# Designs tried in a protein design chat: VHH binders against FAS-associated factor 2 (Faf2). Part 3

Target 1, 346 residues: FAS-associated factor 2 (Faf2), of Rattus norvegicus (Rat) (q5bk32)
Amino acid sequence: MLPFRFTYYTILDIFRFALRFIRPDPRSRVTDPVGDIVSFMHSFEEKYGRAHPVFYQGTYSQALSDAKRELRFLLVYLHGDDHQDSDEFCRNALCAPEVISLINSRMLFWACSTNKPEGYRVSQALRENTYPFLAMIMLKDRRMTVVGRLEGLIQPDDLINQLTFIMDANQTYLVSERLEREERNQTQVLRQQQDEAYLASLRADQEKERKKREERERKRRKEEEVQQQKLAEERRRQNLQEEKERKLECLPPEPSPDDPDSVKIIFKLPNDSRVERRFHFSQSLTVIHDFLFSLKESPEKFQIEANFPRRVLPCVPSEEWPNPPTLQEAGLSHTEVLFVQDLTDE

## First folded at step 15 (VHH; from j4 with F27R V29F D112E)

Design m2
Fold by ESMFold2 at other seeds, fold request of step 17:
Structure m2 (fold): chain B 346 residues (1-346), chain A 124 residues (1-124)
Amino acid sequence: as target 1 above (346 residues)
Amino acid sequence: DVQLVESGGGLVQPGGSLRLSCAASGRTFSTYEVGWFRQAPGKEREFIGAITSEGGSTYYAVSEKGRFTISRDNSKNTLYLQMNSLRPEDTAVYYCAAWTIEHSGDTIYMYEYWGQGTLVTVSS
């Protein structure tokens, strides 16, 4: 009989252990935590009236977060629906006008039934021993901390005294945290201002460097352009000199002074100098242009004028004179004075 | 070490709709509640709604009037906020957040992670 009894307890213990994993508590799955709080609020008002402390309308996690952020006390009430003292506590303590005033002025108030999943989750975390149950939570030493627990039926005057005692004993932690947050805020604002000033200074320095680089580049480009222009002008001038030399080599010889068809021409140049040369009446006026072009002192572009009558001689092929006339055809006399007009800038 | 990245914000006309996305890292949905908040200019951040870690159920702020719907795509590890009938007062930066709490004796450890936010502008 003794072996049977021992075996029976062992098998039963194994069975009970297995049942814990087969039939989970229906409250263990939180599906609508806000709905759980609203449901309690509506049930509370139906049973006890609308004169009550203001309920926090959100989840336990949200209430903790708001209490931390606002540096406020959080009062947590867990309602035991089946406990004999719950109705008296709600009617006579929570709904007492002086309790309502204290809770509304000094703390956030979160409440839920332990029969609802959200309330059950908080119950498992706070592990209350009996009802009614209150916990006071606040930021203490940088951590949210349960700083007070009130369990069992309590009258409104005693509730006020105990809540006030818990808050007064812990208020200095909240004051210290407020001061530290203000100091951090001031430091963050100052550092942001310093960072913005540093970045502005850096940006200004970068713009100065950019402007200096642009100015150096502009100066380099202008110097290069001037140098290229100088080289191009020297090349053009050398080409011109070579062409003057070629024209000089191609000039027909000066006629003898004794030649009856010899024409002596005195040229008045733009520099007021005079140059004299003999030509032949049968020669084209182009010979006159080629002679003047071959002179070192002559302009690059010029025209030749005669006096009496004043006229421009057609010494270069043009639309009117594709083949310029001879000296004879132009009506020049045996001795002639011709004027050279500078046309280089035209 | 939770990373959350919001996307889908932008400019929308009044009465229009917009879907915001929150891409979450790793196994965030199995461990944390994940939800949506918003912060309008000059106002404090406000809760919109969330999805629970167990069961994947959605719930909303008491003040929510039914224009916003939260959903999750498990294959994409992404939480969505569908916003309908948008109004100029819905203009805000919308944040995705993940959170959980753990009790150890009287100490409460709060774990809270936030995305960088996505701007939604509803033209007037």
Scores: ipSAE 0.757, ipTM 0.900, lowest interface PAE 0.7, mean pLDDT 86
Fold by ESMFold2, look of step 16:
Structure m2 (fold): chain B 346 residues (1-346), chain A 124 residues (1-124)
Amino acid sequence: as target 1 above (346 residues)
Amino acid sequence: DVQLVESGGGLVQPGGSLRLSCAASGRTFSTYEVGWFRQAPGKEREFIGAITSEGGSTYYAVSEKGRFTISRDNSKNTLYLQMNSLRPEDTAVYYCAAWTIEHSGDTIYMYEYWGQGTLVTVSS
């Protein structure tokens, strides 16, 4: 048994149930505050004419926000539709040319009927005692503040005097706030300018470093390309030397001078040097090419010419000569002079 | 402490549509009015429309001509702005805001919270 908690819950439930029957005034729930303002404006113009102060076309909250931001006075008019003095005030005070001029030149003017939810909400907040009702609101000491209240019927000259008095008594607070905002704005502008200058300097330094990195990368790629070319040339040169050594090792032995099939060939190299070697008539002309290729003095590319008849000897396999002939098949004599032509640059 | 986060901005062609979202902290809609504003380059902030507090109704600025619609997803604590028939003049940063006022004697306390804004650009 939990009698206290049970009893307490039951009492609260009864209380909450009873509160359902104390419904707020239908005007307490704001559903279309802009519509309430526009509705009042239309009703005002139909009833009193179009010569009137300019109505703020927005909610009470928006009017307060604009007055605060712009450092302006906000005049709030609450209209009592059912009050006997409302028509007289609207026709003869609010619509007086001098009042229109004052309100339009020096303040924001927000007006609404207290029969509409938006007007009723403001009525509950401002707590007017009678109509017509005016309140003057401004930014005072960093807070939006009601600085004047006018209640009851008032003639246009008296309205002008009282509104002017309220504004003159409070103008210094707005001047002070303007000065403080100017000081804060100058500080913010200086800080923003310093921040922008710092960021610009930082971006310039970063751009300079990016360009330096790009230049290093470009230089590195260039160096890498040069190094690759040098390594390729060194590899080619080494391969050539290895091939020359291979051909020398594979060369058939020189035949004896007493061999009847021996042929002595004198080669005239491009450097005007002479080299002699004996070959066998049965050997392929490729032996001649291999011998000359194995010489350190020989060009990388060369051809071999006989002079009578003048002809290039097919010493290397080609599309025309897949199998080079033997020395005998080429018609070489027991003693020959052959010329080596350099083809390296062709 | 009220938190508001806008999303859904971007580039859209004239005549197109875009839906902006404003995710609000859990109890924002019960206490505050929540609404949409925009600020075009070189212009003052402009009210678009809002939803009233206490499970309230939507309403719009007098200048609104019916191209924009405000709605709420009760399950997600999210306010939406549906923008149709977009024109280059609608290019602006769009803000979600929550506000309430309290009177205490002659003093008026205004509470106002803003999101970061989301850019909407209407251009070919």
Scores: ipSAE 0.754, ipTM 0.893, lowest interface PAE 0.7, mean pLDDT 86
Fold by ESMFold2, fold request of step 17:
Structure m2 (fold): chain B 346 residues (1-346), chain A 124 residues (1-124)
Amino acid sequence: as target 1 above (346 residues)
Amino acid sequence: DVQLVESGGGLVQPGGSLRLSCAASGRTFSTYEVGWFRQAPGKEREFIGAITSEGGSTYYAVSEKGRFTISRDNSKNTLYLQMNSLRPEDTAVYYCAAWTIEHSGDTIYMYEYWGQGTLVTVSS
């Protein structure tokens, strides 16, 4: 035999069951939880006066969060508006000066009527059996935990004793958690300091590698520069030698000693050696320079001087002599001694 | 996991307005209450207001003077904070948060998620 409930249903019963979800208990839909707390506080003050414990002005969830964060006890009061003992408890226990002092100094105090949606939600969660109802909540073993429940009318001295007993029995869990949070904070500070030191060391190592790369590149560039200078000097020397050979090939033939326009010149080079050559009076002084330039023993840069009177002969175009004169125009005799002066280091 | 991303902060003149946005992941609004907090320099974090998980009702801190309005766009999964008549003391980092609690016997399981925050500066 089966229960009537399991074997006899109508379409109407099924419909009524489904319709229940459209019209739940009006307290089950929370619309203004802060308003519920404020309205209870206002009602409390109208009935019992303004000398009362400080009410937490926020939702149950907010009170739990603050208690957890601050490592404080949270006292939750659920008010049964219709219960015969509620007025006595509020007036004579909660509003007793010693109770007010204890609650204000040691805990957060959250209170709400179970006739309001927020209070009803907490009532369904805490599942109180009778009123007045108090619950003590704190962080215990990493979880917010109900650590005490007080139900029924209680006198102010007994309330103080019971609340104090619950807190004393559980205070060490809060002390332990405060110490653990302090140790975690110090470990985090140390890790930050170690990370900063590591990053500084890494940056120093990266800077050392950058400096080492720059030094190697600097040395490589210096080596390249030296090599380029050697190659440039070798090419310059080769070009100079080719020019000396070209000038030698272009020299006019030496005139006969019997030529009346023949000029015999004895050159005294910087190494005290002597070189003789005949030139023609009609030739430009540049022929003298070209002859001396073609000699292996002559300096790369030189000037030609005559004595009596002492003068520098303009054998190469200059600002003073754009077109060098002929031997005749320069006043040279049929026999001359000219001095070659080295200008290479000037 | 719940993910919350705030946006819309910045510099604003006194008397001006700003609208902050909080983009929420998944089914956040159906399971969690979602709301706004702020933390001014040197002060503790302060609740502004929130929207309930079922029914979508808005509510505000007792201290709120009516300058701030909370709204939600379910199609975009986004919570808004409209701030009007801003004053220099409104300068703070504004946070979006989502939370719910569950009781199992004497144990209370708290689920709380926070965004990264968005800075609002009210200055001339």
Scores: ipSAE 0.755, ipTM 0.898, lowest interface PAE 0.7, mean pLDDT 86
Fold by ESMFold2, look of step 15:
Structure m2 (fold): chain B 346 residues (1-346), chain A 124 residues (1-124)
Amino acid sequence: as target 1 above (346 residues)
Amino acid sequence: DVQLVESGGGLVQPGGSLRLSCAASGRTFSTYEVGWFRQAPGKEREFIGAITSEGGSTYYAVSEKGRFTISRDNSKNTLYLQMNSLRPEDTAVYYCAAWTIEHSGDTIYMYEYWGQGTLVTVSS
């Protein structure tokens, strides 16, 4: 067994290698398959006239693809230019009006001469034995399938009967495939709708979370602003109270009533209360301001007025009064009534 | 696996030109025919032209009137579509495809691969 198999395989290998050196049939090299189809169509019309089935204007591969996509029968005609029956078949069968009507209504029709590279390639694939040759191809069981072959001269009535028989025997497969495609399309539409609904729900959830986050941030900022305002106001009040207490501690002592240079001043405050204190004529008017500022009931900002003559006393250094005068220099009497005017909102 | 990637689409004015590229993976050109199709909005897909697997010969659809030229760069494994004298009716998505068929008895095995497409708009 082994010696025979060894020599047989080596001989086959040599034979296969030698076949590479055989000059290939010029038809084996497909260079312009569309041109081959157009050439046949023109030759057909020149020989047999323009009344013929509609030729598929494309390659065999394209015809197969279109038949598969459209779920149609594909009729393939291989023309033997040198065969004695080719002219009669084309003239009397293919060009018969009833045959033209059948082919145009029920199928795609691809035709080519086997003398052309495209036709030759299909000839080698279909392996016809004689001409004229027809093959019927359709999508069957998820594969493009040759479902009928007609070889030899056929009269138009017989051609119609044979083509109709082949189509009727196989039409159920096309109907089944149409139903399956409709089901797949409906399933894809449902999945797309479900995906779109999911994405819409996701976007809605994201928008809700964004709005909640924005609302919580706005509330937090508002609460912080209010708290900071309260703290700032409380700090201001504390600072003011500390300043009032500091001024109270720094006041000069009240002079004795027996002191000939003492001045008794009665202050009328904005709340209609009165406060008395003795001062010394030699003291600056700033002592009066510091005393009134140290009182808990005094306004934060005030001015001091005397009557007769009516005037505002310069008790605080200013551009006009850089050094406030003494009580004596301001012309105050040994007993004086002064009015405190509230300026806090100014 | 066969991978096809189109590029070069865009907006062009009427009368202009544009070159599309189709980068093919591996040994695609040696096994498959590779070619160009287009699909305008609301219309069926239309064949433009292709290169055969043997020797790389180019051929075109019957409807082609000489405005489009297919070429291949032998060094880049890339198919080109040169489009000249563009018109608004050339507006479409242009696809690169690779295909081959194999007969086994009465069964026909069809192998077909498509790129994602590249949009060409001819306007203004």
Scores: ipSAE 0.746, ipTM 0.890, lowest interface PAE 0.7, mean pLDDT 86

Design m2
Fold by ESMFold2 at other seeds, look of step 17:
Structure m2 (fold): chain B 346 residues (1-346), chain A 124 residues (1-124)
Amino acid sequence: as target 1 above (346 residues)
Amino acid sequence: DVQLVESGGGLVQPGGSLRLSCAASGRTFSTYEVGWFRQAPGKEREFIGAITSEGGSTYYAVSEKGRFTISRDNSKNTLYLQMNSLRPEDTAVYYCAAWTIEHSGDTIYMYEYWGQGTLVTVSS
C-alpha cells in the first residue's frame, strides 16, 4: 500500500540493518594476541609517556597461568579507546608515581584495548559495564577468581586505596596456598631423601649378600676338590690290590725241593721279615719281581739286591735290560739270600 | 581427550637447523590453541609461538627474533617448529602444549595439556 519507490527504499534499509547484526565482528577472530598487547603498549607510551606500570608481555592466558603459578595478584586493565574518561585515567591515575610503585611491587599488570581482538576476547569474558575497567584476579580456593572490579574514573589516591583493600581482603588465601605448597615440597624432599637412603642401604645389603655367596661357593668348590681326591686315592688302592691278585694267580708253581734245577731264595724284606721260595734256574728274573709284588707286606715300589758281590738284579724290563735274564744267566746259586729295597717314597 | 606427541629433537651443531613436529588429535586445533614452549636446565619455561583456535593463525613471543617459524600441515593435524641458526643457548627440552580458558561468573577455568617433550642439544 505504500508508493513503490518508498517501499523499495524502506525494505532495503531493513535488509541493511538486519545484515549488520549477522556479520561477524572483526574483533571476534584472534590472529595475533601478542601483537595486540605490544600494540597497546606502544600506543600507551605514545599517548601518555613511558613512565607507567610494567606491562605483562604476553597473552591473557599466559598472564593467568603465571599469576597462578607464582601466587601473585593479576591486575587486568581494559582500555576503552572511545570512552571519554580513558585518557584522564591513563594520564593521571595509572601514570601516577605511587600507583606505578604499587602495581610494580605487588602484582602482574596486563593491559589491552578492547578494540583489538585479544582485548575484545577478554572483554567478552569479564563483561565490564563501563570504562575505565580494572579487574583483580588471583588463585582463591584452588580456582583463579575475579576478586575485585573497579569501573569508572577513579583518582590515584582512591585507586591505591581500592587496590590495597582488595589485596588485603584476599591475601590470606595466597598465604595459605604458599604454606600448603611449601609443606608439600618439604614432604617430597624428605621422601626423596628417605628413598635415596633406602636405596643406598639396599645396595650395601646386596653387596654383602654377593660377598657371602662368593665365599659359600669357594667353600663348596674346596669341599668338592677334597672329595675328588679321596675318590681318586680309593680307586688307586683298589687298582693296586687287583694287580697284586692278578700277579699271584700267574706265578709258576714252586718247584719240588728234590728238583736239581731248583733255586731256594731267602728274601730279606725292609720290615726285617724273611720270606723263602724256590724257583727254577730257567725262569726269568721277572718271576722274582712278580712274586715279591704279590706279597701283602711288600713295598709298592722296590728293587732287589744281591750281596757278595753287591749288585742290583734286573728283575724288570728297562732301557738297559729290555729282556731280563734267567736266574741261571744272572749267576744265582742253588741257595741265595736277596735283599728287597724300598723305593716307594723316592 | 587431548593428545600431543612431539618428535624431531636431537643433537645439532651451532648454526644448524632442526624441524620439530607436534602431532595432535584430529579435533585439538578446533578447540584449543596449540603452541611451543621450551625449558633450558635451571631456567623457567618460555613461550615460543602458537596457532590460534579460530582460523589457525600463527603468532610468536615478543622475544622471538625471527629464527623460528611455526607452520601447520592441515592434512596431517601436525604443528611444526622450524628452528634456524641454532645457538648453544637454544639447548632445551621443547614442549608442545594445548590450552583454553573458560569463564563462568567470577571463576576462571584454565585447561592445559602438555606433551612429554623432545630434547634439542646444540653443541660443538
Scores: ipSAE 0.751, ipTM 0.891, lowest interface PAE 0.7, mean pLDDT 86
Fold by ESMFold2 at other seeds, look of step 15:
Structure m2 (fold): chain B 346 residues (1-346), chain A 124 residues (1-124)
Amino acid sequence: as target 1 above (346 residues)
Amino acid sequence: DVQLVESGGGLVQPGGSLRLSCAASGRTFSTYEVGWFRQAPGKEREFIGAITSEGGSTYYAVSEKGRFTISRDNSKNTLYLQMNSLRPEDTAVYYCAAWTIEHSGDTIYMYEYWGQGTLVTVSS
């Protein structure tokens, strides 16, 4: 059994907790914070005219972020629509030309009605006691800080004096932060320049080594090509020599000078030397080609000509002469002089 | 900490459309507002629009002309930016960001996290 006071307070605590879930303030759910700001701007202009300080067109968090980034003062105005002094403050103080000039030149100005969710959220954070309400916010010691609060009706001259006093008392914090940011920026630029120079030097060194390697490889490839050509020429020469030896071994024997079918042929080679050999009238002209090919002195490619009458003898099978004729069929006499023409460049 | 990863940037023709994605860590949307910014070369970063925290609603910068739409897929924990009728002036790096503020006396603590950005180029 507990005393009534203890039980009553416990039951009230449960009731207060439950009430928070049932009837939250409709302003506690921010749904369109930019719309709340624009709505206040339009309402202000409709009620008080277009001659007013420039409104920051964005959310409270954006205004704070911009003020921090730009190292500017942020003036926050919370409008109490139902407060008797709100209309007079807006008409007589905020719309005064000297106040407009001060606010526009020295600070960001964020304003919202506390009847809108965005304004209400800021009201809960700043906890104003009465209207009109102004707060001055700036970056101080690396944290955004409320450095002045003005509550209640203020005439334009007093407003100017109080805003100026707050700014003058705090301006040196902004100056020192500007200097520190400049130092950090200069250090970052220098590091980037040093990194770029180092990388450029590395790339230049790598390119020089690459070019040296390419030149060495090009010279090696050129040497290798020359050696391969030399080896190929030696192989070709050896193959030719072997073919000449084969033809020499396959030649029919030279007929006796006393053979009535013997033909003595004197060959005039391209080097002006002469070679003679006897052949048989029954032999194919191919035997003449084979004999000349077997000579060490003969060109790789040649043709054989008779001069009286002048003609090329068909000593090798061709499309025109698939079966070369015999010496008899070619009309050679018992003694002939034939000319060997070099065709190697053909 | 909060983790944000943008994707979907690329080259697109004038008049075209593109959808950017921002994958967020699992509880980011319940604590932070999450939104899109962009920064064109040589210009200051611009706010585009955002989703409010917990039960969130989308809202846009005053300067937004209605070509961009923000949406969220709760099952993928992802914020989207649908960009339509793209113009060369929309060429920029697009950033996803998450932020919240906390008042403690006269001190205001600002928490802000950024993705690495994704490049959008609008060119013929």
Scores: ipSAE 0.755, ipTM 0.892, lowest interface PAE 0.7, mean pLDDT 86
Fold by ESMFold2 at other seeds, fold request of step 17:
Structure m2 (fold): chain B 346 residues (1-346), chain A 124 residues (1-124)
Amino acid sequence: as target 1 above (346 residues)
Amino acid sequence: DVQLVESGGGLVQPGGSLRLSCAASGRTFSTYEVGWFRQAPGKEREFIGAITSEGGSTYYAVSEKGRFTISRDNSKNTLYLQMNSLRPEDTAVYYCAAWTIEHSGDTIYMYEYWGQGTLVTVSS
C-alpha cells in the first residue's frame, strides 16, 4: 500500500518547488553578515561546547582581507545544519584538542552556517558538493587562491594530516611574498628619505628666490622714492619762485620822499649788500618781510633786526606776535638801518 | 574607476557629535559594499561598519557599541557616519572604503578601494 504519507510528501514537494518560482530564497539578501557570524559562534558553543578553534569575528570579505594582509592561511568552514554528518564533525573533529591547536597556531578560522545569508553567499561562491566542507585559502602568486578543499566527514587525525599537507605544499609562496614586502618597504623608506631631502632643497631654493625678489622690490621702491623726492624738490623751488613774484606784485607803492609819514629803511643783507626802500608809518611790519622776501638775493628764511636798541622785529605772525605791529607801533624812526639775518641753516 | 572622498573631520569636544561624509562614484553602491574604517596613531586600521550593495542594509563591527550610525543619501551618492558621544580615544584618521569579491574557479579577485582619510580629533 502507498499510505497517506507518500501523497502528503508529494504535495509538499510540489508546494516547495512552486514557492521557488514565486518567493526568492530568503538567504539571497545579505543584511547583517557580522550578525550571521556571531549567531553561528553562539549556536556552536551551545551545541558543542566552548572548547573549539578561535572563530574569526568578521565577514568573509574581512577574513580574506586580513589573511592577505597578514600572509596567513584562512580556513573556511561551511556548516550544513541539516546534514547528517555536521554534528559528528563539529564534536569529534573540530573540537579535538590537537585540531584546535593546529588551527589556532597556523591559520585564521572563519565559519558560518549556509542557512544564514553570509554563509549562503560564500556557499554560492565556493560551490561545495557536500558537508562538512572546508576550504583553505591563501595569497598565492599575488592572488587569493583556494589551495585545498575537504568535503565529507573526516576523522581528526586525517584532518590534521590533510591540513598540514596543504599548508606545507604552499608555505613557500607566503615566504616569498614576505620577502618581497620587506624589500618594497625598505625601498619606500629610502624614497621617502629622498623625497624629504628634495622637498628641503626645494624649500631652500624657494626661500632664496623669495629673498631675491624682495631685494629687487626694495631697490625698485628706493629708486621710485629718489625720483619722487627729486620731483618734490623741483616743485618746491617753483612754488617758492611763484610766491616771491606774487609778493612783489602785492607790495604797496613806495611813498614819496616828501611824505611826512615816510620811513626810509636801509637793509643790510647777509651778503653785505644793502637795499633802500621807503615805507609808510601806518603799514604793518609784514610789508617789510614781504619786500625782503620778494628780493631774488634774500635768504629763504630770515629775521630782521634793529640795532638802536638791538632787537628782533616781529615782521611775521607768530604765537608771541599773532598780529605784527605797524612801523609806528614798533617805534621806528624816519630813517632806520635794519639787518637781515639768514636763518636757512637753522 | 572608484573614487571615494571623505569630508567632515575636525576638532570636537568630548561628548560631542560629528558627521562624516564619503562621496562615491555614481555606480559604486550598486556594485560594492561601502564602509568606514579608522586608524588611531600607532594602531591597526579598525573596521567600524558598512552598507551592503544588496538591499542597502547597514551592519557594524562586533566591537561597535551603538554610538555610530551609518546612513546613505542615494541622491548624492554619499555615505555618512554619524558619531555621537565622542571620546578622546575616538581620535583617528577615518577612512571610507569600497570592496567586492568575485570567485573564478579557485582564484578570488578582491577589489578594494580607499579614500584619502579625514582626521577627527576629540579633545578639550
Scores: ipSAE 0.753, ipTM 0.897, lowest interface PAE 0.7, mean pLDDT 86
Fold by ESMFold2 at other seeds, look of step 16:
Structure m2 (fold): chain B 346 residues (1-346), chain A 124 residues (1-124)
Amino acid sequence: as target 1 above (346 residues)
Amino acid sequence: DVQLVESGGGLVQPGGSLRLSCAASGRTFSTYEVGWFRQAPGKEREFIGAITSEGGSTYYAVSEKGRFTISRDNSKNTLYLQMNSLRPEDTAVYYCAAWTIEHSGDTIYMYEYWGQGTLVTVSS
């Protein structure tokens, strides 16, 4: 519903705008910004000699980043290759020893031809009006800021004075930022040290508690082991006493002294006690062992010895005497003295 | 928002090779330059090389001796650093970064985004 005249010219104007973007300046596409800087340096040395300020070897964005990080001034030089004053400025001002000394000592120096894509990009950003062109850039109030511009031919003494003026007017901002960064760094280092000390203390406390728990557990296990040993020894003693009582109950009765087959035996125990008992000639020597075992005074292991002739009586089954003989078969008299020898721990 | 994710660091013998990767957001390469830096212990951060914005070209620091090659895989939005003939002096943390700047009057706005870094150790 729009008038044809309005619509036609509006569409045409859009088309005319689009055509301007079809044929851009060939410098508008950055392809090798480091190469552009190196190219300028080599061209400078070929034309003006090797006595010159140190060129920053990197892109404009890198120079800005380094100036910000190092808290230095950045001097940017844009070279107009075709401008009539460029050669005089380079030979007479930039190559002057006092200018070289000032630039090298106080600032980073980035330079590029505006005929190269990197220089052209910086030119469009800085919007210089004429050549030679210099801009001074520094970190001011936490933002990189253009703090000075010098345009047109300038003699070396005037260049020194103007650069020095710009730096002196702005040096306090850099000093303030240096002090703030040092304070932040000291605070961060202290906090890191405090955090490390806290973690170390925590680990030491945890390790101490772990060692205390391990020591407590070790003590518990030792106590349990000792108690188990006590119980085992008491059970062994109880078992032995029960066996002695069983043997006592199973002994044959002592024969009468008037029995012609009665044998009176006197036992000499290891504690010098004497025990007498009558046995029957027909009884096995095991009865003698069982009698002595049943006595509370007898050793846990013992052997029985006669002296005339000296011999060990086979009173328990063994490899030499699988079936112990009777008292008669062993040759005992109606009265005998036998010795009980303690074999405990043999 | 720019996202940069680095990988590929590790231990390598002198004379060896290693390829580092930096996965970037799909439109990062059209707006920002993206490149590689390194920082050896006790030394300042050092530029290695980068790709320019908007379908751009690769370029390298003046100091590079031709042992490192930057390439891009457009299908993965990934920038690579191929490091050959490695020496113990190449031991450093390697960073991927994306950056651009904008002038507004006398004020210069610098936009920088950094990966976490990946350690490369070249053993002697």
Scores: ipSAE 0.736, ipTM 0.880, lowest interface PAE 0.7, mean pLDDT 86

